# VH-VL binders against Cytochrome c oxidase assembly factor 8 (COA8): the designs that were tried, part 11

Target 1, 167 residues: Cytochrome c oxidase assembly factor 8 (COA8), of Homo sapiens (Human) (q96il0)
Amino acid sequence: APERGAERRDTAPSGVSRFCPPRKSCHDWIGPPDKYSNLRPVHFYIPENESPLEQKLRKLRQETQEWNQQFWANQNLTFSKEKEEFIHSRLKTKGLGLRTESGQKATLNAEEMADFYKEFLSKNFQKHMYYNRDWYKRNFAITFFMGKVALERIWNKLKQKQKKRSN
Below, E stands for the ipSAE of ESMFold2; O stands for the ipSAE of OpenDDE; V2 stands for 0.75 times the mean of E and O plus 0.25 times the DockQ between their complexes.

## First folded at step 5 (VH-VL; framework fv_pabinafusp)

Design R00 (from Q1 with heavy chain Y103W)
Fold by ESMFold2-Fast, scan of step 5:
Structure R00 (fold): chain C 167 residues (1-167), chain A 122 residues (1-122), chain B 112 residues (1-112)
Amino acid sequence: as target 1 above (167 residues)
Amino acid sequence: EVQLVQSGAEVKKPGESLKISCKGSGYSFTSYWLGWVRQMPGKGLEWMGDIYPGDSDTTYSEKFKVQVTISADKSISTAYLQWSSLKASDTAMYYCAREGDLWESFYYMDVWGQGTLVTVSS
Amino acid sequence: DIVMTQTPLSLSVTPGQPASISCRSSQSLLYSDGDTYLHWYLQKPGQSPQLLIYEVSNRFSGVPDRFSGSGSGTDFTLKISRVEAEDVGVYYCMQSTQLPWTFGQGTKVEIK
């Protein structure tokens, strides 16, 4: 478990997509969208006197971000691959080439694509339900630890106020 | 099924290096701290340290910080405890255990490995 | 480091009789968030430790209700209302309020 004192600790790389916050940033940094997940990563600022509870909250948020990034990167890749395979299959059935007469990628109309979307959503219904369940669980946990951090900060402020009045 | 499976027993000579493993399954390996606990023959439990596999952040007990290195490979859900140079005093049963959770509480060990017996003798 | 002291170090109980184990910490285990991080573990002969009670009084899933924990500050107690044969082993208290986490010396419980 993280140290419950005020001692500073170096942290290993978070494993998020490549982006760099401004030098000497004292705040969280929001980066560009990841090319696979299309989600914007957050680079978390680590304060000099990070408490064990603050570290716990930050790690929970970092882990949740990585989990979310991996889920959507995988989902988007699966969607793109299956969409391409569906289009190829339907074009072959019609005896059409993979390119239009103009040289563009051959596409299906909205009515034809509706079949793919319905199939994809149906096929992935359970997976998305589990994702939503876990997403809410994670956000509940984050909110819970944010509450604990808030209580700790109130306690620390009360201690500082007492010290100031006694000095 | 949530499970921690540790590597098999080891017999070593003083001065040799050793790396033992603890593989997690049935849960999100990167969402929990994983701790190491030593139990010398006929003695009680001693907490050595822990690791958060999501970012490989480690915490060591002062007694163990120079004796061992804790690491993890999240791609295979495995944590490691290693010695660069074993001593006879390292003879013990070593347990890995899952610490805390992201949903209800933190900082207790709810799932334990079966243990790895390390014997160091000439 | 917080030192955890258990008493007694061993006890023999007749089946069906109650047992009580005390655990004292060298410092208060009340953390700044208002929670107390004291936990109890049981190690049966030849087995890994198993969690019984977490945060003073909460029974871990699957733990029989004959086990109960109580206490505050520096003084904690684990009680077994009716000791059964399966309860033999070594009981440990542990604190995780302050690093490093520390265990008591253990209390060996035997059946007469």
Scores: ipSAE 0.000, ipTM 0.534, lowest interface PAE 13.3, mean pLDDT 83

Design R07 (from R00 with heavy chain S105A)
Fold by ESMFold2-Fast, scan of step 5:
Structure R07 (fold): chain C 167 residues (1-167), chain A 122 residues (1-122), chain B 112 residues (1-112)
Amino acid sequence: as target 1 above (167 residues)
Amino acid sequence: EVQLVQSGAEVKKPGESLKISCKGSGYSFTSYWLGWVRQMPGKGLEWMGDIYPGDSDTTYSEKFKVQVTISADKSISTAYLQWSSLKASDTAMYYCAREGDLWEAFYYMDVWGQGTLVTVSS
Amino acid sequence: DIVMTQTPLSLSVTPGQPASISCRSSQSLLYSDGDTYLHWYLQKPGQSPQLLIYEVSNRFSGVPDRFSGSGSGTDFTLKISRVEAEDVGVYYCMQSTQLPWTFGQGTKVEIK
């Protein structure tokens, strides 16, 4: 008896379906830098016949992007806040006001700011160490799944080619 | 301890609506697919569909696409299976099960809820 | 949909004797990434299903080594080398190579 069910399970190598939806982009696109993290988000194209493996890879990449965006948004906010607090503290220690006579914000020189950078790096050493560990793990997982998707695409391409006469 | 806890047994009449729940604990709820499986009295297991709670993306078996709605509320680590109008043929045990995470290359159900018995009769 | 067929539908075994359950699929379960997504579950009376074997031959955590899975393509076997009273229940094979996931109809294992 003839088999029914799944038709051709073919997907373009770039993660784009062979038949792109009308009126829409058929490719991933890169957005402008996020206001808080200063990282450019990638918006992933979802093909009509995305395989479960391709979907898993895409979700893993999306989740990793969200994790990365959150980390750097928080880090940038913490850096900015602590930098302002350091500057204000140092100016008060020197007996200086927060503004110059002309009404501009008072600043510290590079030598003085070096103290802040050393303190900030020391204070955040463990946090950055765990970030790097997780970033490493995430990239290995992504690479592993990219390899599986590549094998899937090669297999599907070979399966399609076998349906054709070579001469 | 990774656990899925389902809502209690329900006795309903044909035409009534129903929403049953499955609460995950002990793991990252948004990182795993969660599936629903039906078992009619004295019969085998039927996969109904699944949801990825991180973005509420759903997949349905064609047989169940019109019958039910699958949803999730990630703020309380809970997934739902809902009927707008029950039929006597919906009488069954319903299981939720965790299918797989983003980090492992697997698609199998490793953790199962205790089941919710739904009885629909006049 | 891929149809999963189990044989036998039921079997009775004397404690300590081996048991074998067959599962056949209507299509090859070899996925295009080179893996075969065929799994075995046990449902004990009054309980939820539990995972025994995943991807043909891998024992899930805590599963005794008396359980083993084998097979390829469309023909798969679950073997219990020494059936014990705790092994009573209904065994199901399942494929996750193609959506929708599908189960075999189940094999009931009882003690004589």
Scores: ipSAE 0.055, ipTM 0.650, lowest interface PAE 6.7, mean pLDDT 84

Design R10 (from R00 with heavy chain Y107W; at its last look DockQ between E and O 0.01; V2 from the best seeds 0.00; counts 0 for: pae E 20.8 > 2, placed apart)
Fold by ESMFold2-Fast, scan of step 5:
Structure R10 (fold): chain C 167 residues (1-167), chain A 122 residues (1-122), chain B 112 residues (1-112)
Amino acid sequence: as target 1 above (167 residues)
Amino acid sequence: EVQLVQSGAEVKKPGESLKISCKGSGYSFTSYWLGWVRQMPGKGLEWMGDIYPGDSDTTYSEKFKVQVTISADKSISTAYLQWSSLKASDTAMYYCAREGDLWESFWYMDVWGQGTLVTVSS
Amino acid sequence: DIVMTQTPLSLSVTPGQPASISCRSSQSLLYSDGDTYLHWYLQKPGQSPQLLIYEVSNRFSGVPDRFSGSGSGTDFTLKISRVEAEDVGVYYCMQSTQLPWTFGQGTKVEIK
């Protein structure tokens, strides 16, 4: 691996929590909602001695998050665009302008929007079903790797005890 | 058809720079690690390092850490192996190989490129 | 680094007879998840390496059943029950239990 070379110190004992300068960076943390997907991203803490298994789990979780964010950003963009076009079309049919006298965007009430929501949901049913299938498959994979990482941690802990006994 | 296609043979002089390529097709390029393997004339295989194209995260063997740079351009499903200053000792066949994906627990190379022969001589 | 040592370095086999290749690692290849990451490759003359066996004993898709792998810890064996002309080449074991991944020196298999 490429080395940064900035923070050299003595080697910490095995199993001791590494020192982390800002306390927040020692843990995963949640960010503000994304502008387009409206989902809150998780920023993953990367430990100094991350194993290949831990790295794979982290990348799987990060990729799943990006996939999820991309799906909902696209879905929300499509929804917003089609909703705007529907409202525009209905207002023209009524002979109304696109904005109120106060300059606010003209809207349809909930009852008038019912047809749009029903059509949008029906049109996107198959897409949503494939999304759910992939979402569950991804979470099963994440659970499987979480299990492997847990096994790795137990095994390393056990080997540390054996080494201390032999030393 | 899953395939890795490498750039053609190169003949260079010591001190010259070089960048060779490996293009993936028939699979999700950003879902698999891609490794580079050196084979010196008449010798065995040496793992140089790999890259995860999804975020361009690289891992190098200590032996190759200062000799080469591994990179990837996911928009064209292509990985690269680069030297800033070639040496005669860099004369070898270089293979790219697909290592594993995010969804599997095993680490091995299942698909290999055809190889790029690099000859460095005065 | 884990050192992989293959024996023999070369082997001449009469067609239809069995062949056996040994691979020894300088430390155990049992990973902390309970799996052993030892794999076998074949490089035919003038060709790229190809995967034969992964994780000690699993045949890769399309690999004939005459190939089998076995072993544990530091000692591994690749067996070919009846060697055919198409099996000529250099066989390599590889470990991916620890970075960097390392290969054995190779075993050249030829037909008499």
Scores: ipSAE 0.387, ipTM 0.734, lowest interface PAE 3.1, mean pLDDT 86
Fold by OpenDDE, look of step 6:
Structure R10 (fold): chain C 167 residues (1-167), chain A 122 residues (1-122), chain B 112 residues (1-112)
Amino acid sequence: as target 1 above (167 residues)
Amino acid sequence: EVQLVQSGAEVKKPGESLKISCKGSGYSFTSYWLGWVRQMPGKGLEWMGDIYPGDSDTTYSEKFKVQVTISADKSISTAYLQWSSLKASDTAMYYCAREGDLWESFWYMDVWGQGTLVTVSS
Amino acid sequence: DIVMTQTPLSLSVTPGQPASISCRSSQSLLYSDGDTYLHWYLQKPGQSPQLLIYEVSNRFSGVPDRFSGSGSGTDFTLKISRVEAEDVGVYYCMQSTQLPWTFGQGTKVEIK
């Protein structure tokens, strides 16, 4: 019985963007696009007196960002791999080499590539549906906590105003 | 089912190091804070600190900040409480507890480990 | 740190009778989000603590309706309408409004 080689799931390396914002940044910093996900990482600002709600919001945003980075890094790798396999398969079926007579990488025309995109989208439709659902859920939660933090900040400002009026 | 399973009872001498564990299962380990609670023999509960396993952000009670180290290995869904040098006064039951989800707006301990008894005697 | 003070520290109750435990905080437990992070735990003999009530008055899943929580600001109460033998243990209030989280001293409930 041939040992089914464990397909090493080429998990995209969790490319922790080496981009460190300046230490004195008082705002969120957007890094360059990640090489795997093509998403720009956000370095979230940590206030000196971060409240528990602010911390919770920050952690939720960070986790959601990491989730998005991992999803798209893996999706882009899968897409690139399947695209290359499709091109090779179609060229082979046509009796064409991987290189043109000029030594250039052989490619398929736009119509042939349209078939690949349709097949890829069809194959990954369910995965994208789950991603979208989870994306909405995550963003809803983030928005909810943004609202709570906003209310907290308003309340704290009001308390500070009251204390200043009482003195 | 959501569960926290702690390491077994420990008997140690003063000056020895110790690391006890708490393994989470049945939930996203990286999405919940995990706290440690001490209970000395015949005494009440004392919150020691907590960790967010997602990024290992750790908070300590001032009473415990220099006494213990809290850590986590998210790859195996395990949190740790460690001492570099045990004292007889460290004799207690130690509980881990789940302290809340970032998605569910709660800040309480809803699931507890079974506890780890640590006995430090000469 | 917020100091949590429970009264009484021990209570002996006849089965079927009501019980009441008070918890007072050294400062208001009302957080800036409008929530009050006061919780009640029961530790039965030889067991881990278990959540009874969260955020003053909400019964945790599986907690009998004979348990109720009330209060606001600095003064909180846990009530047991009809104490049963299974209710024996140590009850703790806990605050999570401010770090560090702090527990009350505990109230030991025994059956007469």
Scores: ipSAE 0.017, ipTM 0.610, lowest interface PAE 7.6, mean pLDDT 87
Fold by ESMFold2, look of step 6:
Structure R10 (fold): chain C 167 residues (1-167), chain A 122 residues (1-122), chain B 112 residues (1-112)
Amino acid sequence: as target 1 above (167 residues)
Amino acid sequence: EVQLVQSGAEVKKPGESLKISCKGSGYSFTSYWLGWVRQMPGKGLEWMGDIYPGDSDTTYSEKFKVQVTISADKSISTAYLQWSSLKASDTAMYYCAREGDLWESFWYMDVWGQGTLVTVSS
Amino acid sequence: DIVMTQTPLSLSVTPGQPASISCRSSQSLLYSDGDTYLHWYLQKPGQSPQLLIYEVSNRFSGVPDRFSGSGSGTDFTLKISRVEAEDVGVYYCMQSTQLPWTFGQGTKVEIK
C-alpha cells in the first residue's frame, strides 16, 4: 500500500500557500486563494493515457496560471506598498502618527486618497495594457488547443466505432 | 521562509535591567509592524504593544507603557523589549509576532517567535 | 478596553465529535470600513500561538476546513466539525478593532 504520510520538502518563498489535493483525483480542482496573487490555483488531473496533445494543453494551462499568478502577486504587493508609503508620507508631513488613538491604521480622507489612486493608475496604465494583450494571446492559444483535443477525442471515438463495425 | 527568532531564556533578580530581542528574517522587516505578547505562567495572552521598524513608530498598551520600552534596530532586522527594573511579577513567557502590514491587514498576527522565558526571583 | 469573554473555559471532546467555542465582546467589533476584526488563535501544548481564523470567518493558509468561524457585532463562534487529536490546546479569540488589542481568556480543548 502507498505511504499516506509521505512529505514533500519545500523551499518556496515565505508566505506562499500550497493546497494539497487528494493523491488520486479524476478531475481538475480548485485550491484556496494564493496569499499574494489572490487567485485560486487549478490543480490539474493527469490521466493515465494522456496524449501528447493533451499534455501540451495541460502544460500551457499550467504555464499560463503561473504567469497570471506572478503578475497579480507583484501588482498586489506594489499597490499595497505604494498606498501605505503614500499615506505614511502624507501623515508625516502633517505631523501625525501611523495609528490613531483607537488603534486602527491612520488614513487620509477620500480627496487625499484620490490623489494616490490617480497617480497609481497613470503610472501602471501601460503595464496593464501589455498584460491584457498577453492575456488575450494566451487565452486564444488555450482555446485553440482545447479545440484540437476535442477533435482528437471525437476522431478516436469514430475510429473505435468504425473498428467495431468492420468486425 | 519567514521567521522570528527570539533571544534565550533569562533568569534575573528584582531590580535588574533586561533587554530581550526578536530577529526577523525572510521578509521586509521594515514593512511590518512587530508586536509583543506576554503570557504569565498558566495564564492567557496579553498584547503589550508594537513597533513599525521603518520609522520606529511605537504603540503601547496602557498597562505596559511605563514598565517596558519597545525599540528596533532596522539595520540588523531586530526588535527589542526592555525593562529598566524587573519585578517578580514580570515572570512570564514573552512572544514577538509579526502583524500584517503594507500588503495585508496589520490587524492580526501571522508569524510568531518561539518565545523568551523570563524568570524574576529573589 | 474591549473585554473578550470566552465560553466554555475548558471542554473535553470525544474524538470525531464537533466542538463549539463562543466569544463575546463588550463592544461591537464592526469597524467603520464595514469589516469586523475578530480573530482566532490556537496554542498547542508547549508551542507558540498560531492563527486559525481572521476577520470572523476566513481560514488562514494551511488551516483545515473542519475549522469555521461565524458571528457579528459582539457574538462570535468557532466550530470544529470533527475534533482530532492534533486540535488539543488552548483557543483564543482576539479583537483588533480598537487599542489595546485584547484576547479572550482562552478555551482549553482536550480529548476524552
Scores: ipSAE 0.000, ipTM 0.452, lowest interface PAE 20.8, mean pLDDT 80
ESMFold2 (binder alone), look of step 6: mean pLDDT 93; pTM 0.952

Design R15
Fold by ESMFold2-Fast, scan of step 5:
Structure R15 (fold): chain C 167 residues (1-167), chain A 123 residues (1-123), chain B 112 residues (1-112)
Amino acid sequence: as target 1 above (167 residues)
Amino acid sequence: EVQLVQSGAEVKKPGESLKISCKGSGYSFTSYWLGWVRQMPGKGLEWMGDIYPGDSDTTYSEKFKVQVTISADKSISTAYLQWSSLKASDTAMYYCARDLGDLWESFYYMDVWGQGTLVTVSS
Amino acid sequence: DIVMTQTPLSLSVTPGQPASISCRSSQSLLYSDGDTYLHWYLQKPGQSPQLLIYEVSNRFSGVPDRFSGSGSGTDFTLKISRVEAEDVGVYYCMQSTQLPWTFGQGTKVEIK
């Protein structure tokens, strides 16, 4: 299946145009869904005078995105592979080919597929539990640092006003 | 229902600019690639390129990269094909078509087509 | 670019008789994921192209059973078991294994 996003980005005559969306918007922008994770990547805008705290927040958001992309890419790959293996195994047990006489993929009925989904969810229950816990922990941390950045900006404005008033 | 509706026929002279449109309805416009296909009079189909309207990412066939510009306005679910300077050899029927993929099976094919826009370029 | 070659370029068929169209690619259409991205389109006179078969052998929704596709690697065939008047038009094979997508030159099917 051809990749649609990565090669197109690399072949652009001006790489600068891909830093901002078309129309020269210099804000965070959302890309197309990744082929494997089905998640949309966010490209973060970096201001020239980024504070250490602002940098920490941006890196946390970037790292969380990368972690999330990697988790879902792996999960989707595992699901797809095990689903195909299950279907193949069951069709072989029934003495059926992988394709119908009309040339379409042979499929299992809903009851048979329910067994696979139940087993897959059961097998991955603990993994999904830890993912959800870490996902909420990361979002809490991001929200906390967003609050700290907001307070830093308020504090800096107050300090600048005080200095101007005194001088 | 899912459909693509293209702008009306155009008659132009060489050197003129032109922008034709393709409006999608009945589906999530920003979730599918939209391609452009040329058919010269009495000839076959030729793929020109496509666009992902969600972020306006484009792909061009090398033959068409310098000749045309593909763009989209997701606020009105419309894609565009544009020429800065038309040639007589641009006389053709132009089709837009929805391209779709499936994450699990990685299918890529055009399933829904517009009705076509006839562009005639003559002196 | 992958070059797609169709034979024959034109075909006249008596109603109810079978028809066969061949499509050959300049390189293998088998992708690294194990799938082959070869599709067939029909363009009826005065109409837009319509999808008949995707990925070698899968009939698109609403396409009659008399249409079937087969093949692998570089050689592909579209077969119509019993040609009807509504099947008149130009048939195109297309590959989407490698950008840019490319079409065959077309096969015109007419009734005798």
Scores: ipSAE 0.000, ipTM 0.453, lowest interface PAE 17.9, mean pLDDT 79

Design R16
Fold by ESMFold2-Fast, scan of step 5:
Structure R16 (fold): chain C 167 residues (1-167), chain A 121 residues (1-121), chain B 112 residues (1-112)
Amino acid sequence: as target 1 above (167 residues)
Amino acid sequence: EVQLVQSGAEVKKPGESLKISCKGSGYSFTSYWLGWVRQMPGKGLEWMGDIYPGDSDTTYSEKFKVQVTISADKSISTAYLQWSSLKASDTAMYYCAREDLWESFYYMDVWGQGTLVTVSS
Amino acid sequence: DIVMTQTPLSLSVTPGQPASISCRSSQSLLYSDGDTYLHWYLQKPGQSPQLLIYEVSNRFSGVPDRFSGSGSGTDFTLKISRVEAEDVGVYYCMQSTQLPWTFGQGTKVEIK
């Protein structure tokens, strides 16, 4: 073609795949949102000489991510299921079909849906309170371990500096 | 309530295989390392190894790495210690213990009740 | 492997009197993160071990304040200010600074 340089090369951002982590990355990578939880997963880079403390921190973060994704996937599925059941129940009570004459799913007005949302929030209030408590506890633990890893790295740098001075 | 419940006492002959279990409850099983500790009759404690159930990563003491296999099934919150061929010298009480990641590196804060393994001809 | 040596191996104490147990490691237990991973456990007769002290001097939840830990580097001490009947058992120090984790031989504490 007559152009100077390929269009793809000139415009494409380098280094990140939408679907898979970059190969030979030295940094953590953030993936696309999960279908059910709507949360973006983090793929953690594993250093060649990862310390036991760094491994514990990474595994704690991975487990926390899995717990968080599972909670929201279940919550979103429960909401969708109960919403559909509520709509079907109300339409049946009114003597209406599940689909309109145009073939679209029949729906309820905002006033009718307000009852569902209020009941759903009330029913799940305690569940969300426990989620928030556990989320804060997990993030506190992660921050604490991040601090320990930082101190370990400072200690190792200090040891290396002292070793250089003993030439 | 956080607890570890171990399988019952075993009496075996040399050369037999054995798999004992440790079931965790009341905590996130995949968030803690689980260690195994041996205590021979009238003797002290010996750390054998541990497992992180979230990804089944294991660490063994050099003395035990060819003697036993540590595994876990996170779907039932259970860890295992197994021998392919028992020896009389394996006669001991075996404890599982949870290793805390949050406040300290590898201190064991929750212990199972122990499984007594007797190997005799 | 780091070798943990306890002294004495056996101790007989009159109720209400103090007791002291020493633990020495073959190498410094100071880890690269600035913490010292030396812990104390008590095994009462017929029971599983239980955590008393973690990271040298921190009492585990529910442990009476008559128990105290101290030390640094390679020399550590567990003190019981006033020994009670329920304190009988075998005390173990343990290090988790370096793999494999290792225990001392144990110190048996008995009441006179």
Scores: ipSAE 0.000, ipTM 0.514, lowest interface PAE 14.5, mean pLDDT 81

Design R17
Fold by ESMFold2-Fast, scan of step 5:
Formats: sequence, structure tokens, C-alpha cells
Structure R17 (fold): chain C 167 residues (1-167), chain A 121 residues (1-121), chain B 112 residues (1-112)
Amino acid sequence: as target 1 above (167 residues)
Amino acid sequence: EVQLVQSGAEVKKPGESLKISCKGSGYSFTSYWLGWVRQMPGKGLEWMGDIYPGDSDTTYSEKFKVQVTISADKSISTAYLQWSSLKASDTAMYYCAREGDLWESFYMDVWGQGTLVTVSS
Amino acid sequence: DIVMTQTPLSLSVTPGQPASISCRSSQSLLYSDGDTYLHWYLQKPGQSPQLLIYEVSNRFSGVPDRFSGSGSGTDFTLKISRVEAEDVGVYYCMQSTQLPWTFGQGTKVEIK
């Protein structure tokens, strides 16, 4: 038993893999939602005997995750900034202050916000179209390499069984 | 234009430390493995190891894992090969080469011009 | 480690004549995914190595069609149909089927 408390097992993403090697059963870990992207990051366990193909798949999944996180973080920041600018512009046009008499942020009704959402979607149509194209391309590649890794593992298992039977 | 540019030639004495560099340009530096290859005078090519700059993951040939450290600084698209204590047997031409990305097999398609390291007493 | 052995170690060729270089691996280079990770490089005098052929038979961009690669398993061949003056240098085979990556000892091609 340790003298000092080890009460926290929640760890920073960068620390997850370092805690895995002392344990016999290691696997991937899922972190909390990112503040900006609202997506949960996956921290990949790296086995000591990782094959080049397994490494390629892991790197592809890591790079795709980072690309996805950055896209949505940037998109959410852009959305929030433009939404705030739109609200302030409309309130100024109406001769209203940025705060209500109660001190809360002044807001627009659903009908008024519909104009913003239509404009934002229209403005970002091409960006979202390219995102979807790249997302499908990445998913296809990941699925392809997952299949290759599965075949490699089946092959290695068959090779091991063959050696045991021939001995 | 995809290019790898290495630091200039070095002349050192045994026991000295050294860090040589390889700067990538014209491509996504963090998306490709970068390998280091040694060529001793009049000899063939030996693979030393590689690094994936996106996460600084490294692989070493068993022969070189104690002798050298491979690192990268992705903010300036530069990889490094470092010795803590040089030996005369480290006299060689050192090449960096782009190995492959997540879609290609691990062949070396772009090579640096080489850094000549001479270690003599 | 996979050992790569090249033959011959040196070759002297009259311009316009063919040349052939062999590379043999200590283990099969066929990977579990069905691909064979055997590549050929040329190092011209005073220059860095350059990729010629990847995965046995695929010519890298800009490589003349006089270069061709063939083979399977443990036996591989690089052929030059008509050697030019600019083809002088040392040719290396390399495997990336298994870590660590390993090179052959090299074949020096010279003009008579």
C-alpha cells in the first residue's frame, strides 16, 4: 500500500500510453471531449512487437483523428465568432444594447437566427463538402488497412499453429 | 519542390558531442517517416533508424540505438541525429531520406545531400 | 535481420549494351499483405542515392524505361536494357519487409 494517496487515475492524454506498459492487459483509451471540437480523443496503445502494417494503421488513425479534431475546433470557433458578430450587428440595427436590463446577454429569436444559420451553411458549403469527401476517403483507407492487419494476424496465428503441429 | 537540406560537414575529435540536422520543405513534414542512413568511406549503405515527426515516434536499428539519438522539431520541419560522444568509427557520410507516408510502402523517395562527419584524433 | 546479397560486386559495360544485377535475400520478402517490399537505388559518383524501382517492378517517377525490375520471394533482378554514360554508379537493393531495413552491399557499374 502506498503512503501517499494515488486517488486519481484520470490522466492527461499524453500520459495514457506511459501508464500501460506496467500492466499486462493494455488497450486504447478514450479521453474526455475536447473543449473546442467536442470530440473525444482516442489514445492509442503501442505494443512492443507492433508490425510495420499495424504501425501504419495506427499512424493513419492518429493523423485522421488530429485532422478531424482540428477541423471541428476551427469550425466551432468560426461559428461562435460569426454568430456573436451577427447577433451584435442585429442588436445594433434595432437600437438595442448588448446586455438586457437584467444584465444577461441579449439574444435574437429563432426566426432571426434562422437567417444566420442559412448564411453560415451557404458560406461554408464548399468547406463542408471537401471535409465530407476527405472523411470518406480516410474511412475507406482505415477500413482497407484494418482488413490488411486482420489478415496479417490470421496469417501469423496459422503460422504459429503450423509450427506447433509439425513439432 | 520537395527537398531535404542537411547541415554542413563536421570535423570533430573523439569524445565530442555532435548534432546534425535535416530540414524538409515542399511537403507535409509531419505526414512522412524520415530515416537516417550511414555510409562509411568506401562502404555501402546502413539504415540507422527513423522518426515520424507528427508524434516523434522513433525506430532504431539495434546496432545504433545506444550510439545515436534521433529527434525532430515539427515547428521548423527539421529532424536531428545526435551523438553524445563521438568515436573514430563514426566517420561517415550521413544521409536523411523521406521513407514513406501512411499510404505508401517504406521506400526512400527523397534524399538529403548528405553530411560528412570526420572524427579523428 | 534479413541479409541482402548482390551479385556481381562490379560490372564493366560497353555503352548501349545490357546489364543485369542480382539481389538475393536470406528470407522471403513477401509480406502477409501480398506485397513484396524490395526496392532498387542508384548512387552516382559524388551524389546521394536515388530511388529507381520500388516494390520489385515499379519504376519511380522520371526513371527511364530502360530500367526494369523483376523477381519474387528471395531472388530479384534489376536490368538495364542499354547502359548510358549517366547510369554509372553503385546500385543497391533494399528490403523494407522487416525491421530493420537492410541494403545489399552494392554493385558498381562502370563504362568500358
Scores: ipSAE 0.000, ipTM 0.487, lowest interface PAE 16.9, mean pLDDT 81

